# VHH binders against PI-PLC X domain-containing protein At5g67130, part 8

Target 1, 376 residues: PI-PLC X domain-containing protein At5g67130, of Arabidopsis thaliana (Mouse-ear cress) (q93xx5)
Amino acid sequence: CSNGNCQLLDSCSSATDCVSGLYCGDCPAVGRSKPVCTRGQATSPTSIINGLPFNKYTWLMTHNAFSNANAPLLPGVERITFYNQEDTITNQLQNGVRGLMLDMYDFNNDIWLCHSLRGQCFNFTAFQPAINILREVEAFLSQNPTEIVTIIIEDYVHRPKGLSTLFANAGLDKYWFPVSKMPRKGEDWPTVTDMVQENHRLLVFTSVAAKEDEEGVAYQWRYMVENESGDPGVKRGSCPNRKESQPLNSKSSSLFLMNYFPTYPVEKDACKEHSAPLAEMVGTCLKSGGNRMPNFLAVNFYMRSDGGGVFEILDRMNGPVLCGCETLSACQPGAAYGSCKNVTVQTRTPSMDSTAGSNSGGSYSGSVQFSRSLAS
Short names: E, the ipSAE of ESMFold2; O, the ipSAE of OpenDDE; V2, 0.75 times the mean of E and O plus 0.25 times the DockQ between their complexes.

## First folded at step 1 (VHH)

Design e02 (framework vhh_rezetamig_d1)
Fold by ESMFold2-Fast, scan of step 1:
Formats: C-alpha cells, structure tokens, sequence
Structure e02 (fold): chain B 376 residues (1-376), chain A 122 residues (1-122)
C-alpha cells in the first residue's frame, strides 16, 4: 500500500503512506524487519461517553512532560539530564495526552521546570520557566472547550503562594477545579458533563500537603493511590504502592495513578515495553488495586510502540469500564451498556479473548488480565 | 545500614589530578535501582553537582567540569571513584559522594557520605 491507504501495522516507507492519524514507525526491539504504520494519537473517551463520573475514565499521562527533546537550551549552558519525552507539551496535548507530570523548583528568582537532584535546580538540569508550559496548557484549554487536563506537581517550590500566583499569572484560574468539590473517602467525582458545564477543566495536585489549605492546590495522595515508579514499578508480577500512597486497594480515594516507566529512560526499548509487557502490567495493577482500573497511565516516550502501543491499551482500559465493550472504539454512543460495534482491531499480539469479533489475525494483547467485573 | 565513605588526599597541588574513592557498605552498587555520584561545596558557596554513574558504566557530568572529570565504578570492590584533572584553587571544596534514585517524576540523593575537605594549594 501507499499514498495514505496503509492501515495500522501495514509496512510503510514514510508517514505519507499511512492513513491519517498514523505515522511510519520502527521497532527493531520486537524483532521487526521493517517500519509499520503506528498509532500516534489517543481516542478521547469523552467523545464517546461523557455522562460518567471522572473517576471512571482512564487518561494518558506523560512522565516529566517538560523533559523532552524539543525543549530550548539555556544560553551558554549544555543540559545534562534524562529526557523522558520527544514532543512538546502542545504536541502531547494534541495527540491526546491529558495528564502532565511536572517537577517545579524555585530557580533564578522564578518557578522553573527542572529534572534535577536533591530538591535543587541547576543550570544544567533546568528546562524552562513553568509559566511557559502553563501558557501552552491555557491555550489548549481555550481552544478545546470540552477537554479536561490534570497536572501532577512534584513540588520543590518554597516561596510563599508560589503555585497559586503562578497558575493565576498563566490565566488558568478560570478552569480551576476547586478542592472544595473534590470527593474525599473514595466517593465518585462529578460527571465529565458537569465538569465541562462548570468549566472545572483543570485538576492540579501537589506533593506538599500544606499547600491544599495554604494555596488551594489539592494534596495528591488524599485523592489517589499510586504504584511505585521506576524499576520496581515495571517488575513483572508485582504492582507495589509507592510509600506516600495508601495501599492500591484502599477505599480512601477514588483515583488510581499507574506509573509504567523504568528508572533510566531508554527510548529504543519503549516501543517493546509499550506492547505486551505494559498490557500484562495493567492486568497486574488492576488485580493489586482490587479490580480498580487505573485512571492515569503515566509513561515515558508515549509515541513509541510496536503499532498500537499505549493508545491501544488505553482503548482496552476504557472500553470495558465506560460501555462494557472490549475496546473504546466498539462503544456505541447512546446505546445500552454491553451493546458493541463490530470493529477491526489489527495487532501482532494474540488476544486471550477468542470471542472478540473484530480481528481474524488476532486482537489486542493476549497477556492482558482484565477483570470481568469491569465489563458489568 | 547503607553507608558511603569518601577517601583520598586532603591536599592537592595546582595542575595535578584530584583522586577520590567512595566505598559503599551495607548495600550493593550493582542493585540496578541507583546512580552513584559526586557533589561538592566550596567554602561559603552552595552545592555543585559534579556527575554521577550507573553501575553499568553510563556517566553524566556537569558541563562546566566535563573536560576535567571522570567517574568510574568497580563493582567487585563496591566502590566508585572521581578523578578531576588540572585543579586550581577554585576546586577547593568539601567533596561528598552520594546515592541517587529516581522516584516518580523527581530525582533525589537519599544518602551521602560525611564529606572530605580537599584543599588545592601550592
């Protein structure tokens, strides 16, 4: 195939060969000999089902979203730190990322985004003033009036009222989801429809407990459970909670942040890790959370995959919960739960579900361990 | 309990190479979850990161020092070392070795040695 006709997983030579929304991507790590048409965009779950509580949805989240290959260099200083993403935050949002992890520091008499050491930002670990990235978020929210963005701050800001002033200066106050409306003790969130109608479309969490009362920024682990990140978090067969979090099966909060990225980011391995290994880990974390589907899937190099990648996995996480179907694309707007379209799903990973009526060569990853209680 | 201990000469002449070793006890450098590095504090100034290394040999250096600095590991001795060449009086500082781990979206040193004072003087 050629000239915009190549479907997902078809061999390609350039992006212009693939149908709209796909790029021509390589993944030698899974043993492929040629590049294939690869997904580059998430399907918005709210474009299909928007009447459910916010805590029923799963969103793509980028680990250290600001730490990307396109970030500007500081004049006269070479940056020496790990990159976690390839695209700008604007491109990430356009591709369906709805969660951003940001590390914020006091630096150069301002608040900066840094991927740094011991709570200190240095010239060689600094990326840019946080206000620049927050202005990109403001532009996105202004241009996309039905979209909801979540920001999680690893917070090293010590200046008084630093976060509240920063977000106000970025013009984000008008979208702010107020702490007073955030559910406590595991209760359901407002519906996405209600959030959009009230314009409460920006959720911001901080790692510093005192800032909830002092600045109106929600303390992260009051509202969500979270697994360990790094090498312990990607280890096959376990999904341990991080030390700041309650146990994953705790009923004290209704959100679940699932991290899936190694301690040392390795771009060439990401396309392999975002296939069967990630699908298997979702199943492991689902079980560890007491059949609670994660609400945020946080990854490095989100575009890298063997074809469907994190995007296909997100569809498989949302489908069972939101409409009772194996994948989000099988949901029928306005139909009863469990009423599914026949869809063609192309994948090289065999499905465990032999009754999935959409792919003659196999369906989504056979290593996925989704609970049947999510399909009810 | 994990302990890190710096060792090396406290006095170095200008133009010579500063050599320091960090000995790790109570834990393995080959754990795979940590980076091992060096930071320094000149008298009356803040901390300055020098560089760090993964047990496999991958290194990251401060750009202002990268032409003069080499960090290496010896997993058989559970040690890592710093060499800083062509020293001047500006390199006078307390030098610390430290363990570095990513957790979530941040990076922190969770253990450091007690520090060793290195004076550069003729």
Amino acid sequence: as target 1 above (376 residues)
Amino acid sequence: QLQLQESGPGLVKPSETLSLTCTVSGGSISSGSYYWGWIRQPPGKGLEWIGHIYYSGSTYYNPSLENRVTISVDTSKNQFSLKLSSVTAADTAVYYCARHKYYGSGSRFDYRGQGTLVTVSS
Scores: ipSAE 0.000, ipTM 0.220, lowest interface PAE 14.8, mean pLDDT 83

Design e03 (framework vhh_rezetamig_d1; at its last look DockQ between E and O 0.43; V2 from the best seeds 0.00; counts 0 for: pae E 12.0 > 2)
Fold by ESMFold2, look of step 2:
Structure e03 (fold): chain B 376 residues (1-376), chain A 122 residues (1-122)
Amino acid sequence: as target 1 above (376 residues)
Amino acid sequence: QLQLQESGPGLVKPSETLSLTCTVSGGSISSSDYYWGWIRQPPGKGLEWIGHIYHSGSTYYNPSLENRVTISVDTSKNQFSLKLSSVTAADTAVYYCARVRYGDYSWGFDYRGQGTLVTVSS
C-alpha cells in the first residue's frame, strides 16, 4: 500500500503511506524488522461526550514534554541529558496531548526548562526559556477555544512571583482556572462545558505548596493522587503511590495522575512499553486507586508503540467512564450510557493492496528523530 | 574545590581495549549523593553518554555500548575507570569523566573533566 491507504499494522516507509491519524513506526523490540502504521493521534473524548465533570476524563500527558530530542542546541554547548519526547509542544497538542509536565528553574536571569538535577540547571541540561513553550500553549488555546490544557510544574523557581509573572507575560492569565474554584474534598470538578464557557481552560499545578497562597498556583498534591514514577512505576503488578501523594485509594482529592515511564528513557524500548504492558498496568493502577480510573496518563515518547499504543489505551480508559462502552470508539454521541456501536478490532499481516478510504478527526503532522542525548 | 582528571593512553589499536582512569580530588568518590560517569564526543558530533557507577559498584550503561563497556571504582585511590573493548575507528573521541547527580525526575552531570582525546588507529 501507499499514498495514505495503509491501515493500522500495514507495512510503511513513511507517514504519508498511512491513513490520517497514523504514524509510520518501527518496533524491533517485539521482533518486527520493518516499520508499520501505528496510531499517532488521540481521539478527542470531548467531541464524543462533553457534558461531564473534568475529573471523569482521561487525558494524555507527556513527561518532560520540553525534553525533545530534536530541540535546538544552545550555541557552543552540547546538551548532556536524557530526552523524553521527539516533537514540539505544538505538535504534541495537535496530536491530542492535553497535559504537559515541565521542569522550571531559575537560570540565566530568567525561568528556563531544564532536564537536570533537582534544584540546579546547567548550560548542558538547559533547553530554552520557559516562556517560549508557554507561548506555544497560548497559541493552541487561542486557536482551539473548546480545549483545556493542564500543566504540572516540577518547580525550582525561587524568584518572587516568578511563575505568576511568567504565565501573565505569556498571555495565559486570561485562561487561568482559579485555585478558589478547585475542589479540595473529593468533589467533582466543574463540567468541561462550564470550564469552557468561563474560559477557565488552563490548569496549572506546582510542586511547591507555598506558591498556592503566594501566587495563586495550585499545589499539586492537594488536588490529585499520583503513583510512583520511574522503574517502580513500571514494575508489573505494583502501583505504589508517590511519597508526596496520599494513598492512591484516598478519596480526599478528585484527580489521579498515572505515571508510566522507566527511569532511563530508551526510544526503542518505548514501543514495547506502550503496548500490552501499559494496558496491564492501567488495570493494576485502577485497582490500587479503589476502582478509580486515572485522569492523566503520563508517558515518554508518546507516539512509539507496536500498534494502537497509548492512544488505544486512552480509548479503553475513557470508554467505560464516559459512555459505558469498552472503548471510546464504541461510544455513540447522544445515546444513553451503555448504548454502544459495534467495533471490530483485528490484526492483519501487512497488505499490499488496501483501497479502503479513511476519515479521521484532526491531521497528522510533525516529525520525530532519535535522541542525541548521552544515552544515544 | 572538586576536580576530575582523565588519564590513560591517547592511542589505541583497533580490536584492543581502551582504558582510562579518572582521578577525583577536592571531594570523595564515596559520597552517597553522587554517581561517577564517562561521556565522549566523537569528532564533529554531539556528546554521548557511556555509563556511570555508584561507589558501591552499581553500574548503569548506555545500551548501545553495554556489551563492550566496563566501569569500575577504586575508593581507596579515589578513582574510577573505563574499559571499552573491541574498539574501532568509530570509538575515536574526546573522553570526559564526570560527576552525576540524580533527582526525582531528572539527572545530569554537574562537574566534568577537561577531556582526553583517544584515537583508534593502526
Scores: ipSAE 0.000, ipTM 0.295, lowest interface PAE 12.0, mean pLDDT 82
Fold by OpenDDE, look of step 2:
Structure e03 (fold): chain B 376 residues (1-376), chain A 122 residues (1-122)
Amino acid sequence: as target 1 above (376 residues)
Amino acid sequence: QLQLQESGPGLVKPSETLSLTCTVSGGSISSSDYYWGWIRQPPGKGLEWIGHIYHSGSTYYNPSLENRVTISVDTSKNQFSLKLSSVTAADTAVYYCARVRYGDYSWGFDYRGQGTLVTVSS
């Protein structure tokens, strides 16, 4: 197959060989020697099963969403930091990412996105003013009136009313989900339908508790449980809670953020991580959470996979909860819970055509790794 | 002010061992808050993490290099070192030593050296 006719897991040589929504990628970490077409877009769960509380859905989240290996450099400065992504924010959103982790710092008399340490942004760790990425989010929300985006801020901003001002300047106030409407005792969130109707389609959380009262930005760990980040969070058979978080099985919070990324990002290993090991960890965390399905799945290098990748995992997370099926692809809109389609081995990416979701126009700006032909 | 400085040979022959030392000044490597790491950047390629060490001697290495990498620390000299065995042309890079700390979601660097070019050539 070639020229846009290649299906999922078919051999490919270029991105243009794969059908829409698929990308040509390699995964030598799992022993594959040839690139194949892999999934590059999420299925919108709300396009299949709508009208449920927000906390019933699972969404894809990108860890350090801004830390793009392909991000422009500051003039005259070499960036020396770890990268966690290889795609733009706009592309991430278009491909179905609905959660963004952002590290915000005071820098150059402004608020910048930096992959740095505890309030210290450096020229060699700085990426760009935060307002730029927020404007991308605004553009996306404007163009996609039914979509809900969640931002989690690792917050090292110290200027008074810094965050509230920043978001206002980005034009994001009109989408703001107010803290006053957030459930505080583990109750269900409003339905996605109601959220869309009210245009409360932006959820913003900060790591600084005081800012909830000071700026109206919700304190993250008041409203969600979270497992450990880094290596402890990806350890097989273990899903410990983050120290700032309540226990994962706590009923005091109704959102569950599952971190699945190593302490150090390893680009070459990402395709392997986003396969069976991730699926296994979802099971582990589900159990640790008292049979609570995570609402956010946070990963590095979200486009790297050995086939279905994080997108398939996402479908398997949503299916059981939303419709009682093993995967979202087996759900039947309007059918009774537990009424499932016979999903044959997904040789074909679900025709994006059936999901009226905004994901039909996704693109990927990252690099595709090709296995060096072992010169026999 | 904390300063890190790489030192070592700029040329290494294939199959030999690359050895670098990082000298830290303006602060102690025995601080409990930090790790000390090595990173490299091959010409025209992205940054690659090599590994880091705690002042106690606990090490963490990039899995891709783990079998060839040894990082050590000398607290008495306020130094830590890198050894990379069986080098090839692929190991040609600018090498940086850095102070590493874990943030809320990931590790990062707050201080680094100026870097030293190491070329692997016969």
Scores: ipSAE 0.023, ipTM 0.479, lowest interface PAE 5.2, mean pLDDT 88
Fold by ESMFold2-Fast, scan of step 1:
Structure e03 (fold): chain B 376 residues (1-376), chain A 122 residues (1-122)
Amino acid sequence: as target 1 above (376 residues)
Amino acid sequence: QLQLQESGPGLVKPSETLSLTCTVSGGSISSSDYYWGWIRQPPGKGLEWIGHIYHSGSTYYNPSLENRVTISVDTSKNQFSLKLSSVTAADTAVYYCARVRYGDYSWGFDYRGQGTLVTVSS
């Protein structure tokens, strides 16, 4: 195939060979000898079903969303730090990312995004003033009036009213979801339709508890449970909560943030990790959360996959919960729960350690469980 | 004032062993708060962590380099060293020595040397 006719997983030589929405991607980590047409965009679940509480949806989230090698450099300084993403925040949002993890620091008489450690930003770990990225978010929300964005801040900002001033200066106050309307005690969130109608389309969480009272920025672990990140979070067979979080099966909060990225980011391995290993970990975390589906799936290098990647996994997380179907693409807008399109055979990229056929071969657990226990 | 300085040959032939030393001044390598490590950056590419060492000799290596890399520490000279065997053109990079700190959920660098370019050719 060629000239825009190649389908998902077909061999390709350039992006122009693939049908619209796919790119020609390689994944040597799974033993592949040729690049294949690979997904590059998430299907927005709210474009299919928008009448459910916000906490029924799963969104793609990028870890250290600002951290890419092409970000601006400080004059005369080379950046010496790890990268977690390959493209801009604007590109991420266009591709269906709806959650952004940002590390914010007091630095250079401003609030900056840095990939650093222990609350200190250095010139060689700095990326750019946070307001630059927040203005990209404002432009996206302005241009896409039905979309909702979540920002999670690893917060090292000490200047008084720093966060509230920053977001107001970026023009984001008009989208702000107020703390006073955030559900506590594990209650359902407002529906996506209601959030859009009220224009409460930006959710912002901070790692610093005092800022909820002082600045109106929600304290993250009052509203969500979260698993370990880094190497403990990708270890097969378990899904432990991080120390700041209540146990994952706690009924005191309704959101669930699932991290899936190693401590040392490895770009070349991301396409392999975002296939069968990630699908298995979703099943493990679902079980650890008392059959609660994660609401945010946070990854490094989100575009990297062996074909379907994070995008396929997200569809399989949303389908059972939102419409009772195996995948989001089988949902029929306006139809009764459990009324699904007849889907052509679903396949994963085969490897020596997995069976082709996905659901029928036992390579992804939990799809039937999601529709039975989480969607009722 | 803490200073880290890389030293070693700027040119290494394919299949040979790259050897670099980092001299630490203005601070002690025997501090229990820090690890000491090596990172590299190929021209036009991102940073790659090689490994780091504690003053006791405990090491952590990048799995992709583990079979070729050895990091050692000499507390009497306040130095630590990198040996990378069987080098190829892909090992051409600016090499930095760095001080490593651990946080609750991550680790990173809070100081680094100026860097030294190592070219693998001929």
Scores: ipSAE 0.069, ipTM 0.583, lowest interface PAE 5.7, mean pLDDT 86
ESMFold2 (binder alone), look of step 2: mean pLDDT 84; pTM 0.855

Design e04 (framework vhh_rezetamig_d1)
Fold by ESMFold2-Fast, scan of step 1:
Structure e04 (fold): chain B 376 residues (1-376), chain A 123 residues (1-123)
Amino acid sequence: as target 1 above (376 residues)
Amino acid sequence: QLQLQESGPGLVKPSETLSLTCTVSGGSISSRSYYWGWIRQPPGKGLEWIGHIYYSGSTYYNPSLENRVTISVDTSKNQFSLKLSSVTAADTAVYYCAKGYSYGPRTYYMDVRGQGTLVTVSS
């Protein structure tokens, strides 16, 4: 195949060979000798189902979204920190990223995005003023009136009212989801439809508890549980909670942030990591969370995969919860839960099976694992 | 927990060579996954990256300093060192040794740093 007609997993020589939404991707890490058409965009779950509470959806989140290959270099300074993404925040959002992890610091008499050590930003770890990235977010929300963006701040800002002033200056106040409307004690969030109608389309969380009362920025671990990041978070067979988080099966909060990225990012390995290992880890974390599906899947190099990647995994996380089907692409808009169309696309990731389904009839939600051996 | 500690003279005369050593404890410098490097902060200014080295011996230096900088590793002592030649008053700074990760020649993550050591260049 060629000239825009090559389907997912077909061999290709250039991006122009693949159908729209796919790129020609290489993954030597899985022993592949030739590139194949690879997913580069998420399917919007809200384009299929928009009437459910926000905490029923799973969103793609980029770890250190600002730490990307296109970030500007400070004049005369070499950065001594690695990047975690390949493209700009604008491109990430265009490709379906809806969660952004940002590290914010007081630096150079401003608030900057830095990938640095606790509490200290340096010119060789600095990327750019945070307001630049927030203006990209504002432009995206302005241009896409039905989209919701979540920002999670690892917060080293000590300037009084620094975050609230920063977001106001970026023109984001009109989208701000107010803390007063955030559900407490594990209750369901407003529906996506209600959030869009009220224009509460920007959720912002901080790692600093005092800023909820002082600046109206939600304290992250009041509203979500979170697993360990780095090597502990990708270790096969376990999904331990982050120390600041309640246990993953705690019902005191309704959101679940799942980290899936190693301590040492290696772009060449990401395509392998985002295949079978990720699918298995989602199953492990689902179980550790008491069968509650994660709401944010945070990764490095989100575009890299051996075909379906994080995008296929997201579809298989959303499908069972939102419409009762194995994958989002099998959902039929307006149909009853469990009414699914046939999907013909082959995948390189482990099958996701419903543990609550049967061949004698019956539909369930929330009981899904990534396992070929547990077919219903 | 891995710890880094700088050592060396606090005073260096103009035109001489500044020599600093970083001792690694709680971990091995022979790890292939990490870089070992030096950064500095002149009084009243921001931090400046000097350079770093990998276990393999590969070095990367700040272009503005590369003709004066040498970084070396001594795996038998679990140490790495900085030599900065032809110093002037502009080289007065707090010097830190650091450990981090890199997947590219100009892209680095600093994981751990030492407490810093003040070096004054004066007669």
Scores: ipSAE 0.000, ipTM 0.239, lowest interface PAE 16.1, mean pLDDT 83

